# VHH binders against Ribonuclease D (rnd), part 2

Target 1, 374 residues: Ribonuclease D (rnd), of Desulfotalea psychrophila (q6ajf4)
Amino acid sequence: MKQENIISTTEDLKKIVNKALKLDAVGLDTEFVWERTYYPQLGLIQIALSDEECYAIDPLSIKDLSPLGELLADRNTIKILHDAPQDLIIMSQATGATPQNIFDTRLAAGFAGSISTISLLQLVSEQLETELDKSETRTNWLKRPLTEKQLSYSLNDVRYLRATRVILLSKIIGPKIKSWLQEELNLLNNPANYSTIADESRYKKVKGVNKLDRKSIGVAQEIATWREQKARELNRPRGHVIKDDILLEIAAIRPTRPEELANTAISTKAAERYGNDICQATARALNKKEVDLPHQQKRSQLSSQEKGALAQLKELITLKCDILGIDPALLGNSNELKKIIQTLYKGKTTHMRQSFGWRKEFLKDFYQIHRDTI

## First folded at step 6 (VHH; framework vhh_8h63_2)

Design k19 (from h5 with G104E)
Fold by ESMFold2-Fast, scan of step 6:
Structure k19 (fold): chain B 374 residues (1-374), chain A 120 residues (1-120)
Amino acid sequence: as target 1 above (374 residues)
Amino acid sequence: ELQLVESGGGLVQAGGSLTVSCAASGFTFSEYSMGWSRQAPGKERELVAGIYSGGSTYYADTVKGRFTISRDNAKNTLYLQMNSLKPEDTAMYYCAKVTYEGWEYTIDYWGQGTQVTVSG
């Protein structure tokens, strides 16, 4: 029978962690709520020691999660997750630990002849011929007591991760491809993944910011920086302070007086609360010299020659991935591939993830051909 | 010494089935990924199916669900079972050996090919 226990004390957590540290691999997952706060609110942490021994750790009842941090940072016990980055960030924040020795089954699926965007349910169905509950209900993971359905659902997210890893590794052929997967997994050990990005870099994440002129991008940077600080101060999502589309509209207008915000779709309430802060942020941007403004990443049109090279690159990736059993998406998205072509034709000044490691080795022949041409 | 010999091509009616095979010799067949490529007149050579040394398979979207690649390591033979054939499947079919030198790969040997013609 399946053992499904809730862990509600630090002492019980220590016992489970001590068992886990004696194993080669454990499955991990989190449930969280991220609707009304700046940081996700951790509701549950699931751990699978085996297919039969799974636990739900209750972070709302446990005052000290540092024992879980010891497991997370342990270099001898593999932590298996599906689509690991967000769960690792949340657990790192909750424990203070830097994750080590991670196996992401989503990444591994892309190296094992499947796609790197596959869901856990589909992956378990394909690899283990087991149908998991396809419940589409979003539940409040902060509510207590948890329902029996919530617990059963959450534990099934980790129960089969150990078996899934074994099967995926059996489908990855040859030491080269296994080494490439290991390089990707090792990136999850980097402490930089678990640090917040600089506030002054947040504007780069605003879709459409590159459509603005350089002065307005400067304004967007200052407002986005302020918005991050305000969102943390209030413990609210950044969009609840100012939505991205409103931020772009304000940056385009470059308001020097709060009354000018009436020319944007900002609410009267938000304009009253934040108008002075927004105008001060705008003034900071407008006082910068041109050399201090953000570099505009305009979409350069590719020449006919560059479009031909991009088509050749895409074809090479498709054919080589077909032979090797690797998802082409692992090499880069369409925008990254365009950047490779632009870098090769205009000079090799920018470090791209395709310029080192396994992606460099994968693309070695393509780079050699274009080095000789350019 | 190293040799790939395709056979089993021929004329088949639309909706029919055909199996092509590739007899490999002169290398350790079980250690290499193998594939089937096809080339129709005036078109680029297209990889339609691949099989890894461990048995995992790949199929091009044009043939997925209709073609099945398999290997017999004891006989050093590669197969492509083609079902529900369409006139657009008409092409010369080539067996391909994949060779690795460290991190690099090449399709370093092709057979002479076997012609598959699907009448409409």
Scores: ipSAE 0.000, ipTM 0.097, lowest interface PAE 21.8, mean pLDDT 82

Design k20 (from h5 with W103F)
Fold by ESMFold2-Fast, scan of step 6:
Structure k20 (fold): chain B 374 residues (1-374), chain A 120 residues (1-120)
Amino acid sequence: as target 1 above (374 residues)
Amino acid sequence: ELQLVESGGGLVQAGGSLTVSCAASGFTFSEYSMGWSRQAPGKERELVAGIYSGGSTYYADTVKGRFTISRDNAKNTLYLQMNSLKPEDTAMYYCAKVTYEGFGYTIDYWGQGTQVTVSG
């Protein structure tokens, strides 16, 4: 008989964690709502100790989640997740712990003859011939009591993770490819993944910011920094303070007076509420020395020779991945591959994730050929 | 122009301690993650310690518990305190400007490095 219970006290959480710490591997998942707040609102944490013993941890009832943090940071018990990054960030924030010894089945699928973007539903269907019910994907996970259907659905997200890991590892070709997967999984142990990025760096995430001139990028940086602090203060999504497209319009005109905001699509209410703050942020940027302004990441066009080298790189990746059973997407996106070619031909001192570790080993023959040409 | 100037390397006996430093210029130091990489002859350059602009730190398993990274934002200086040094720590040490993107990173090196040699 399957054991499916809701854990609603710190004492019961400690009991489940103590059991988990004696095991080689457990499955983990989270359910959360992230629509109207600055931080995601954790609704549920699922844990599978075995296929027959699964629990739903209720963070709305448990104020101290530090016992979960002990499990999350434990180097002897593997935590198995599907598409781990966001769940790990949420659990790290809730527990104060840095995740250790993580196995991401989505990453592993990309090394095991599948794609690195596969859903859990599709992966479990393909590997275990089991059909999971996804009808509860659009539910309010903050509402109590949970229905039996919601509980059953949530626990099925972790129930098969241990079995899935075993099967994926059996499909990876040789110990070398297994070591490449382990290298990628070890990146999830880095505490920098779980620290908030500096407010001053948030402008880099605004699509289109690099199309602005350097002074306007400086304005965008100051406004994005202010927006982050204001969103956190109000506990609202950053877009509810100022949307990215409006931020770019403001940065382009560099308003020194609130009246100048009329030249943007900013709402009358937002202009009235934030106009003085926005103009102060603009003034801070305009008063910076040129050396303190953000660097513009301008893309140069590839030469004919560089385009030929890029085509050769893409062909090598496609062919070698087909032989090894690795998803080409794991080697890098088109922009990253373009940057590799520019780095090789321009003699840059910039190091990319493809210039070290398993990706460098994968690409070593390509690098050898081009070092002789350059 | 961005410049990173490493100093403080030298000869030290196994079990000894050494501090290397990096003077940064040409960018707003406090806004960037910084790190220390090392390269021994015939080996690839590896990031051994990192410090995020917000203060969180990273250490490679080979140096964890022995090395301490720190920064002085007022002086635009990065430090690596190395304790319980081993012959295997012998390498050229490079100061790095680190950009974290998701669960990966890009490293920029602008300095000549500082040589650390551990004998025993």
Scores: ipSAE 0.000, ipTM 0.184, lowest interface PAE 17.6, mean pLDDT 83

Design k21 (from h5 with W103Y)
Fold by ESMFold2-Fast, scan of step 6:
Structure k21 (fold): chain B 374 residues (1-374), chain A 120 residues (1-120)
Amino acid sequence: as target 1 above (374 residues)
Amino acid sequence: ELQLVESGGGLVQAGGSLTVSCAASGFTFSEYSMGWSRQAPGKERELVAGIYSGGSTYYADTVKGRFTISRDNAKNTLYLQMNSLKPEDTAMYYCAKVTYEGYGYTIDYWGQGTQVTVSG
């Protein structure tokens, strides 16, 4: 809680990073505001070198964060975070670095007899019997100077990460399960996690797009591409340009004139502002040749036999996870498990996270049983 | 007056090696992170290798173990040593100056690039 705990210059950041690079592990976290902008606004970065040596790095005062990037990319110093992906994306964007050697305590909790959706607050309470303050969860991290409560709250997010990692690793049963956790952690090293997908591929992320016919999926692709570009131009969230449900309504009606947008739930202001752009995007899609339109991926209903196989899969996962102390959620959600059954019975060439690595090893006996029937 | 000049590209057979170089001027080279990006026809430009002012390096998975980035601060020169080249490595290679600022970073491409063609 002293002013010595705040790093506000590039030179002091370099000193802290040089110390960190000599350690086996450090805790990291970020505080950001992401409500009204296309990119999150970084407010604070916290680092714990030990339980007693914690620092708050001020990105509003430090213009060059590249020393932090050196730490993120370092292969010898473990960076410990809780629910790492979003923090890593933000820090990668701020530093240009691809994170390496990451330990996510949320994932580790799922392998250590807890749940993979646990909050840091609950995890620290359960593992260290320490109660963390909730009072600063709704605050403006861009405001300066930081209050003593804001600083104290932020540093508590990293202070216990090193201790938590040691305890979680001690609760994992055997070297095989530890290797499965390490495989999951190694996925965080993949640079694909930190690159953006092409604008013209963004439509694939719109829930329900595959329920449209091919021409309407083409329209959705063009509108999603335009929306991404407009959202960046305005520095606004994509949903503030057009929400996904409205995008799907527009794609379904394929408007050739702005007046036709009245048949959707789009606001009068948005229709006046974007109507011409939306109709031009629609026209681009409608002028495409049939072969250039996106392929439709429809949901398939499971047969009685396939539903039986899904029930067997869920039972196997539940029983085996109970024995191994692993959270069943790590194997996949209900939709992912249905895709496993569809792949086995319908011979579809689908890349699933359950078809390789530790999940394939976990499910090997189930796959063997069903390969004998197909 | 910031300038980056790439050189050393050419035609190489699959399995061969090539080194590309970048001569930097107009800024304090030793204080900045540098990188190499490439762009193949019809594909997005991608950062394949980076080196921070302190010397730490980054590599894209596609080139990891085959490419080595290095810098000579006395000569204001950046290098990319490319080994075990594949036809998929065929691209225009660009030298990049990387500047980090609070909420993000900018990549400056001031050069014309240098073409690397790998024949199969």
Scores: ipSAE 0.000, ipTM 0.161, lowest interface PAE 19.4, mean pLDDT 83

Design k22 (from h5 with T106E)
Fold by ESMFold2-Fast, scan of step 6:
Structure k22 (fold): chain B 374 residues (1-374), chain A 120 residues (1-120)
Amino acid sequence: as target 1 above (374 residues)
Amino acid sequence: ELQLVESGGGLVQAGGSLTVSCAASGFTFSEYSMGWSRQAPGKERELVAGIYSGGSTYYADTVKGRFTISRDNAKNTLYLQMNSLKPEDTAMYYCAKVTYEGWGYEIDYWGQGTQVTVSG
């Protein structure tokens, strides 16, 4: 076995980073386990200096990952990843560094005539005519020693990223589309991406929370906030404290006494353990002034006029994207486009991603026309 | 009664500095994201800076490195420190209570605004 492909000391990591910092671009990926803990557990970091020189960095053996942080934050060496956000978050947490100069091949694929949801395997197959093995998707990346097959599999996740970037850039036509891609990539440099969302905002990630009335949304916010704090204290996934569907049931009934939890599908053990905390969280929400309650995001049906405007917006996006060779999904999903139409017709100002930057430029004529008619 | 009251605007020479302030009342200030938007005549309103309840910040590319947003939760006050001001920064500046969702904001409430005019 070629153990020289595994980096297990801070000294060897520093040597590889020093080589990387002399290159224009490197490929990066992570393997992690996120099943039983609040924070993901980093198992492996892969780096490609070329298609022939790839290394697996072992975070279980290396106490100080700060040299990797220097590479991650470096403005002169491009870090190429496929579907970068989660990998960047975990590497930022592990190194303390804010990522800079990132190239996400998934985003770039959307600007290069492919789809912005493409997997790495499909992208490498389409662009390089190379078939990657997917057989190791069920690996426990925290176990040692890694098999040769597991190591080989992990290195293939980075091996072709440099070549893929070159090909994608060659397919992006014109300076305007290149500038739009660069604007999207520059968003990955923002330190706010690598800060955890505030506990009091976690309720917004609970699917179905907006179907509740405002008081119940307030209860959901307080319970979700408590759940985050409890999950961190216990070092357990939030769902192991209280699952989202149970949280919504609790918020709907607004329990003031632990006995009222019997009206939900919460387990007897969880009700005994957390009933008092849940009722205290409910009481905090019910004691809030009306103006301090979360605003309910209204999922109302569109009027006939609004439906017409949405159809026009979708048609404009489809036609213009077809001409430009970019993926319509980059402009927004159906729910986002519906919200834009509702916001325009309500006279509210929404600073959605479609209201600034390249998406605003893309939609400029649509906004101008509809402001004159509403 | 929810109120946002901006102050601190005025006339400044190009290259100068100015701090605008927003006094918030009628809601639990510390629990909400806040922001500063601006609008010049004939232009659309743009969010130039935002600050989340946890303290993380956002800046538009046009002001990044020149403007600093901050909050004082004990005083229910939002600040925007503006350095290296340019004539292009001339606008009415609005304090806003912001609802964060994904990559965007919905502005729930506006203040009356404070005018910043940069000469030069």
Scores: ipSAE 0.000, ipTM 0.154, lowest interface PAE 18.9, mean pLDDT 83

Design k23 (from h5 with I107F)
Fold by ESMFold2-Fast, scan of step 6:
Structure k23 (fold): chain B 374 residues (1-374), chain A 120 residues (1-120)
Amino acid sequence: as target 1 above (374 residues)
Amino acid sequence: ELQLVESGGGLVQAGGSLTVSCAASGFTFSEYSMGWSRQAPGKERELVAGIYSGGSTYYADTVKGRFTISRDNAKNTLYLQMNSLKPEDTAMYYCAKVTYEGWGYTFDYWGQGTQVTVSG
């Protein structure tokens, strides 16, 4: 460990940011702990100005990270990350800035003849023939002092990002594919990526909620909304307030009195702490008019004809992706491809990312054949 | 009606060459991506080569450098030139249309196939 690679003051952070703002591109990464709190706990921020000039920024020692926010939002300096979304959300929260001018090497790998799920270690091995040290003991990023091994490993996460970007861009075939990658990267500039989903929409993420009747879905929505607010207030994971399976049990019985919670698997302690809040949330849902209740969305099964169309779509994607050197996963997951077929066959008007931009261009012949044969 | 008719299969010695062809009718051949798939007994059907309407080509790793796909849009014919044949290439070879046609189709886009048997 060299002490000069650790940035622990606002003054030194400003100096490093000022250097970064004069460069075309820098590498960035974060280390964080997210096991016992509502918000991730930021442990370290790594920055690479070059493969020889890398720094570890200590957020536990620096209260004002706004200089980093200036870099994050800068439109002239590219910020290179591997699998950017979570790191960008954490840095946005810590700095108050909206990320701009981002290059995600995971996405770029998928456009450059590799897979879009590749790890940074494998990508650097394949592209630069450099083996990065693997460590499974890098678990407590909030503990100080950091070991020399921990610091070395953290800096390796950014050291080769600039070189990796140059190599990946050299492997992308033609200006069209480069423009498709740029469209995908530009999505990371959208401020909507860095806002939390509305509390009243959180129930949609609870697996099994659509198996409930409409009144119980309404109860689940109100309890999920309350749970988010309580989890933030206590700074604890939502599951430590009430687990999803218990939330579904409560929604199914629609308790009007705290004593009724005994009919669920809720702990005695949680029932004592939250019973009144849960019953008030239930009452709010039960007092809603039918038109104000959430819509029940059931997944429709595909017909034999639709399954055939889906198989053909998958074959088209496989064929065209191999020709172009693009990872098929970038076109959409299995559920998204099913929605394309349902949209074409059942006249659904659901907005899909495959209905605009580069994915629409990629699939244009598939869509045109549909029109030509009608 | 869509019709795909494969021909040119047969018995060939390991290391030899063979060309199979597919005569297409019932659609505007030049506007569609086409491919060759194969199936050996007890194995799943695999797409081994494809050609996009714009002329770009795809090859499965098992055949890269040995097989060449081509098309003649004036004759509505798809070809697969197979070089350096191996016993593992023994399969029924099917001509395939790799995009769909309208709302009313199902996934039966394979011709009757043509058998290729490589001795060894």
Scores: ipSAE 0.000, ipTM 0.112, lowest interface PAE 20.0, mean pLDDT 81

Design k24 (from h5 with K97R I107F)
Fold by ESMFold2-Fast, scan of step 6:
Structure k24 (fold): chain B 374 residues (1-374), chain A 120 residues (1-120)
Amino acid sequence: as target 1 above (374 residues)
Amino acid sequence: ELQLVESGGGLVQAGGSLTVSCAASGFTFSEYSMGWSRQAPGKERELVAGIYSGGSTYYADTVKGRFTISRDNAKNTLYLQMNSLKPEDTAMYYCARVTYEGWGYTFDYWGQGTQVTVSG
């Protein structure tokens, strides 16, 4: 491994970005650590200008990453990543730029006769007959200096992305399926993907919150909002303030006094530190008007007729995907497919990603059986 | 001025081997990805093997394990070594310079081809 493969100054970064902007496509990846902080800690950014010319960018040495932002936002140079969303969020946060013109090889694999959950290592092995080293998967990417093996490993994550894209596109036959892939890739250009979720909306991400009654959901919302702010203040993961399961237990009992926290599995230390804050959050929720509380989304069971329709939907997806060479997972998970049936049979007003675009076109024959009520 | 000239095609028995070559001129050969495509009578042209500027290779499932693509940048020459030939491999073989634009790889230039016939 040569020293010229490591970029440690803003000036050298500008030089590499200027070269990249003259190319049709580049490969990108990140290595990060997200164990003990509120935001992930960026360890490396890898870029491939070609399979011979790859660089590791050191964000610990370069404090001004704005030249990378210019590349990310560029509409003429395609940025190729495998499983792009998290890497794009981290790079967007580091640069302030909104990514544009992205090609995700994980999504493309799902349209090219493979599975949309395939790893980069498996995909490169299948498509390029190249076996990548996986020995550095548990490396602390914040530690310096990096070994030659760590650098080699990191650069291999981007080296073959340009070639992989060419192969995947060659396996997608016909303009219709290629347009469906482009529709999915265009979603990565949306600035909403790179904005932070409002603190007041974080409770929606707590698994099991909808099992609570409306007053308890209100309490969960206030506690989740407080927890988010406290986690940022302390620069700690939100679970290190209060875990989701503990948050749900607290919301269920709606504590008005710190002593009531003894009825939950909260640690003695956390109860001592946060008991007053938690009770204040609870009080804020209990003082809200009923109409201002979050709505409870109770899960309903499917009727026998609805279960039959769901089975028909799954069979249609399986058969049509087999013919088209598309991964059924791209159409939706089991819960999403259940919601399609509930929308068609119970007249629900919830908009679904399957009610528009390429998924609606894919499912149009099934919808016609139900008179296209979406 | 830009030219790709194939050679080495011919008649071989099933199970035999053959090497086809492609001489490139008029461009900086080492900076381009190159490939071999084939077209049998009544069928679509298919890319069977490719080699990127850095030396990484790929193969169509139909030829995987039997064909080997290689390049000599000093001689501006592309090779395809074909082993364990089958009657289904009978086709006109074209050397191609490979680029990509939007939705797939594109042959922006290819040669006249060289005929490979495998008897059975």
Scores: ipSAE 0.000, ipTM 0.111, lowest interface PAE 20.1, mean pLDDT 83

Design k26 (from h5 with Y105D)
Fold by ESMFold2-Fast, scan of step 6:
Structure k26 (fold): chain B 374 residues (1-374), chain A 120 residues (1-120)
Amino acid sequence: as target 1 above (374 residues)
Amino acid sequence: ELQLVESGGGLVQAGGSLTVSCAASGFTFSEYSMGWSRQAPGKERELVAGIYSGGSTYYADTVKGRFTISRDNAKNTLYLQMNSLKPEDTAMYYCAKVTYEGWGDTIDYWGQGTQVTVSG
C-alpha cells in the first residue's frame, strides 16, 4: 500500500468523488470504534472505484465530508456494501446525506442461492475463490499512522464488492426474483432508517421489558428515556449509565426513594450519581393515568391448530425457497412466522413486513388457504 | 461513445475449440472489470466468465476448466478461449462491461454479440 491511497484533504476527496460519480457502481465500507461513546467514532471510510483503484478516506483529517454525502445520495451511482445498515447510518451522520441507490451484497447473497447471514470473507471465498486477511479485525481505527497491513486489510473490504455484485446478479433466477431483491434494496433509501429512534420508544429495545406489569413498563419507559438523554449529555454508551438488566430490576421495584435502589444490583457509585433522577423518572410514570401507560405485550402460546399451521408455513417456505434458489431466512425469523399465524387465526391486522410487497406475493396462496379454512 | 464489438463466433463440432474476442472503446478499459455472458433462445443471459481490472478471474461451474478469459489492456481487447465445446454451449456470446446494473437489465453496455453454434 502507498500513502497516496490515503485521502486526507477535502480537495482530494472531491476529486475521488467526481471520479466515482462518473461510474455505474463503487464499493464502500467503514471502520469505526464504538466502545466508550454514545455515537460511534468514524475511523476510516473505504471506497473502491475499481479492483485496482481503492482509497482509504481519513475522516480524522477531513473537516468537511459533504462531498462524500453527494456520492452517498446520488441516484445514478450504485453504492455496494456488505451488510449495509450500520455503515450507512454512520456515513449519513457524518455527511448529513440520506443514502440512495444502495446494493447490499449480504441481501443479494440470500437471493442468489447463498445464505443471507454470510460474512464478506466467506462470500468472497465462495464466489471469487479469494482468501481475505483476517488479522486486523480488532484494530484501533482511530490510531494514526495506519500500518501497511491495516491499510491493505481495510481496502480488501471494498476491493471485490463490484465483482461480487456482478456474480450474485448472474445467479439470481429470472426477473421476478431480481425485482424482489430490488424491493429489499429500495428499503435502504428510506430516510426513517437514518433518523434516531425517539427517546420515549427506547424502552421497547430492552429485552425482557414485556415481562413486567404495565406500571413497571411505564417506569422502564421513563428511565430509558432519561438514560438516553444522560448518555448523550455524558457522551457515554447507554449501558455505562445503567445496564438493561439493572434498568429492569429498578422498574420492577418502582423506587420512590434513592435508598430503595439498594434492593437492586445497581453499583453504589451509579446509585449516588443517578438515584434522584431515577426516582423522579419513576414518579413521572406513577403519576400517569392507566390509559397513558404502555400496553404489555403478553407472551401468547400457540394452540395445537396454530402450531400445525406454523409447521405448514415453514414447510412451504422451505420447499418454495429451494425451488426458487433463495434463503428461507429472507421470509422471516421464527418469531415473525409465529406472528403471521396468530394474525391469521385472530383476524387482527399488524404492521408485519410479510403483509405487503414481495413477501405477501410469496405467501399469497398460504394466506388464501388459511383465510378459507379459519 | 462506449462501444463493445465481438468477433470470432462460428460453427464448431463438439469437442472442438474456439476463441471469441471483444474490442472495447469509449472508456478507460484497464480500469473496469469485463465479462462474457451468453444467451440461448428463450433463456436469460448468464455470466460464464469474468476478469477483474487486477487480473483475478471468475468462471461459472458449467465452463470451469474448459474456458479461459483473458485481457490485453494495451489493445483494449477481451478474449474467451473455449475448449472441449459441448452442444449445451450453443448461444449468442456477449461482451460486457461487468460493473453495470446487472446481466440482462440493459444492452447499452453490451456488444451486438457473436453466435457460437456447437453441433454433434
Scores: ipSAE 0.000, ipTM 0.109, lowest interface PAE 23.4, mean pLDDT 82

Design k27 (from h5 with Y105S)
Fold by ESMFold2-Fast, scan of step 6:
Structure k27 (fold): chain B 374 residues (1-374), chain A 120 residues (1-120)
Amino acid sequence: as target 1 above (374 residues)
Amino acid sequence: ELQLVESGGGLVQAGGSLTVSCAASGFTFSEYSMGWSRQAPGKERELVAGIYSGGSTYYADTVKGRFTISRDNAKNTLYLQMNSLKPEDTAMYYCAKVTYEGWGSTIDYWGQGTQVTVSG
């Protein structure tokens, strides 16, 4: 087991990648800081070629990470991560590569008789009876030099991923459930996960936006879209452009002139910098026809009949999952299950992930029974 | 303005073939997964075929081997080639945009659909 293995040059990175490409599977992880930038800042990338051969790649010293991108996109070498999406996004952004052939041990744990929210430390303890070092403090991963303890802790995040994958696969009941896991893992291969997403949908994540009237929601959508673009341009958190609460205040008053921003808690400096952009965004929303404005997404109460159907759905999921060794959370959270019921009873045009693939197969009997009820 | 406009539906005899098309506008088509859903009278809307932005495809068991989904990113157009049509394929066919938000995904519809009727 190597105590310190830091890769600080492109040449050494290429050497490690060439070794990795000859293997069936490698473990990967990242450490990052996300406080002052639009995208997380990579502090460290860990790779395990075996439980004895682990390396820490230093992205602060290596200007060209494209060799890592070659590994990330390779269809023959499996990349094993725990809770992969965020790590894959940041590595994709750093390398320019689209991830392929990914194995997420968090997802696999959910198909193997564990919970899909399990931490790596708990999973390794449960499956390998190995206790990983407990770190009492989080560290600034951008600070150099890294301490011996920081390096040791970071390498433990990848050391056991290969062994964990083998054990999890052995615990999955039957080829059908393994096929469902593979279908779920294949979603991580989709380039859309790593491409620019629609900024126009970002307003939906602003808490309290659904309390506004439709015209103000339209203004919030245009301002949130502009804010996303500006934050990305400046490489700053969106809240450093304008905070969500200020965005809601602006949307409520619908400013057509920059001086109207004085009626909100926006800072003088931000109003001077962004007033014209904010008013232009407001004008775009106000010039839209009512049909083109965003629809209100309000928390809707289920009817008595719909609550009964939801209870039956939850019972069916719990029973089948218990028998198959699958975590019920993989079928959907409570809000997603409510949306299924509303879709069945109210004929909504938007279908959730439960309308296709393995989740549709899992729920097919429920859909058949309840479609004939309305 | 985001729009999906379906076309190419019609009446066809059992065992026949038909291609439906979807013209997309108002978003970067090449960056999104697309799909085809259908809804028969009195039944739930179901996703029958999907195509990822990278070209990988999905088919429901009911249509696998008979339907082929494809895309032309230069023309912002999605296609569904339907072969060996059965009366059970009679439905309104809808073009769908699939958005992946990290671990999650949503399916959105904007078109009125195109009617396919199989007689025989």
Scores: ipSAE 0.000, ipTM 0.118, lowest interface PAE 18.9, mean pLDDT 82

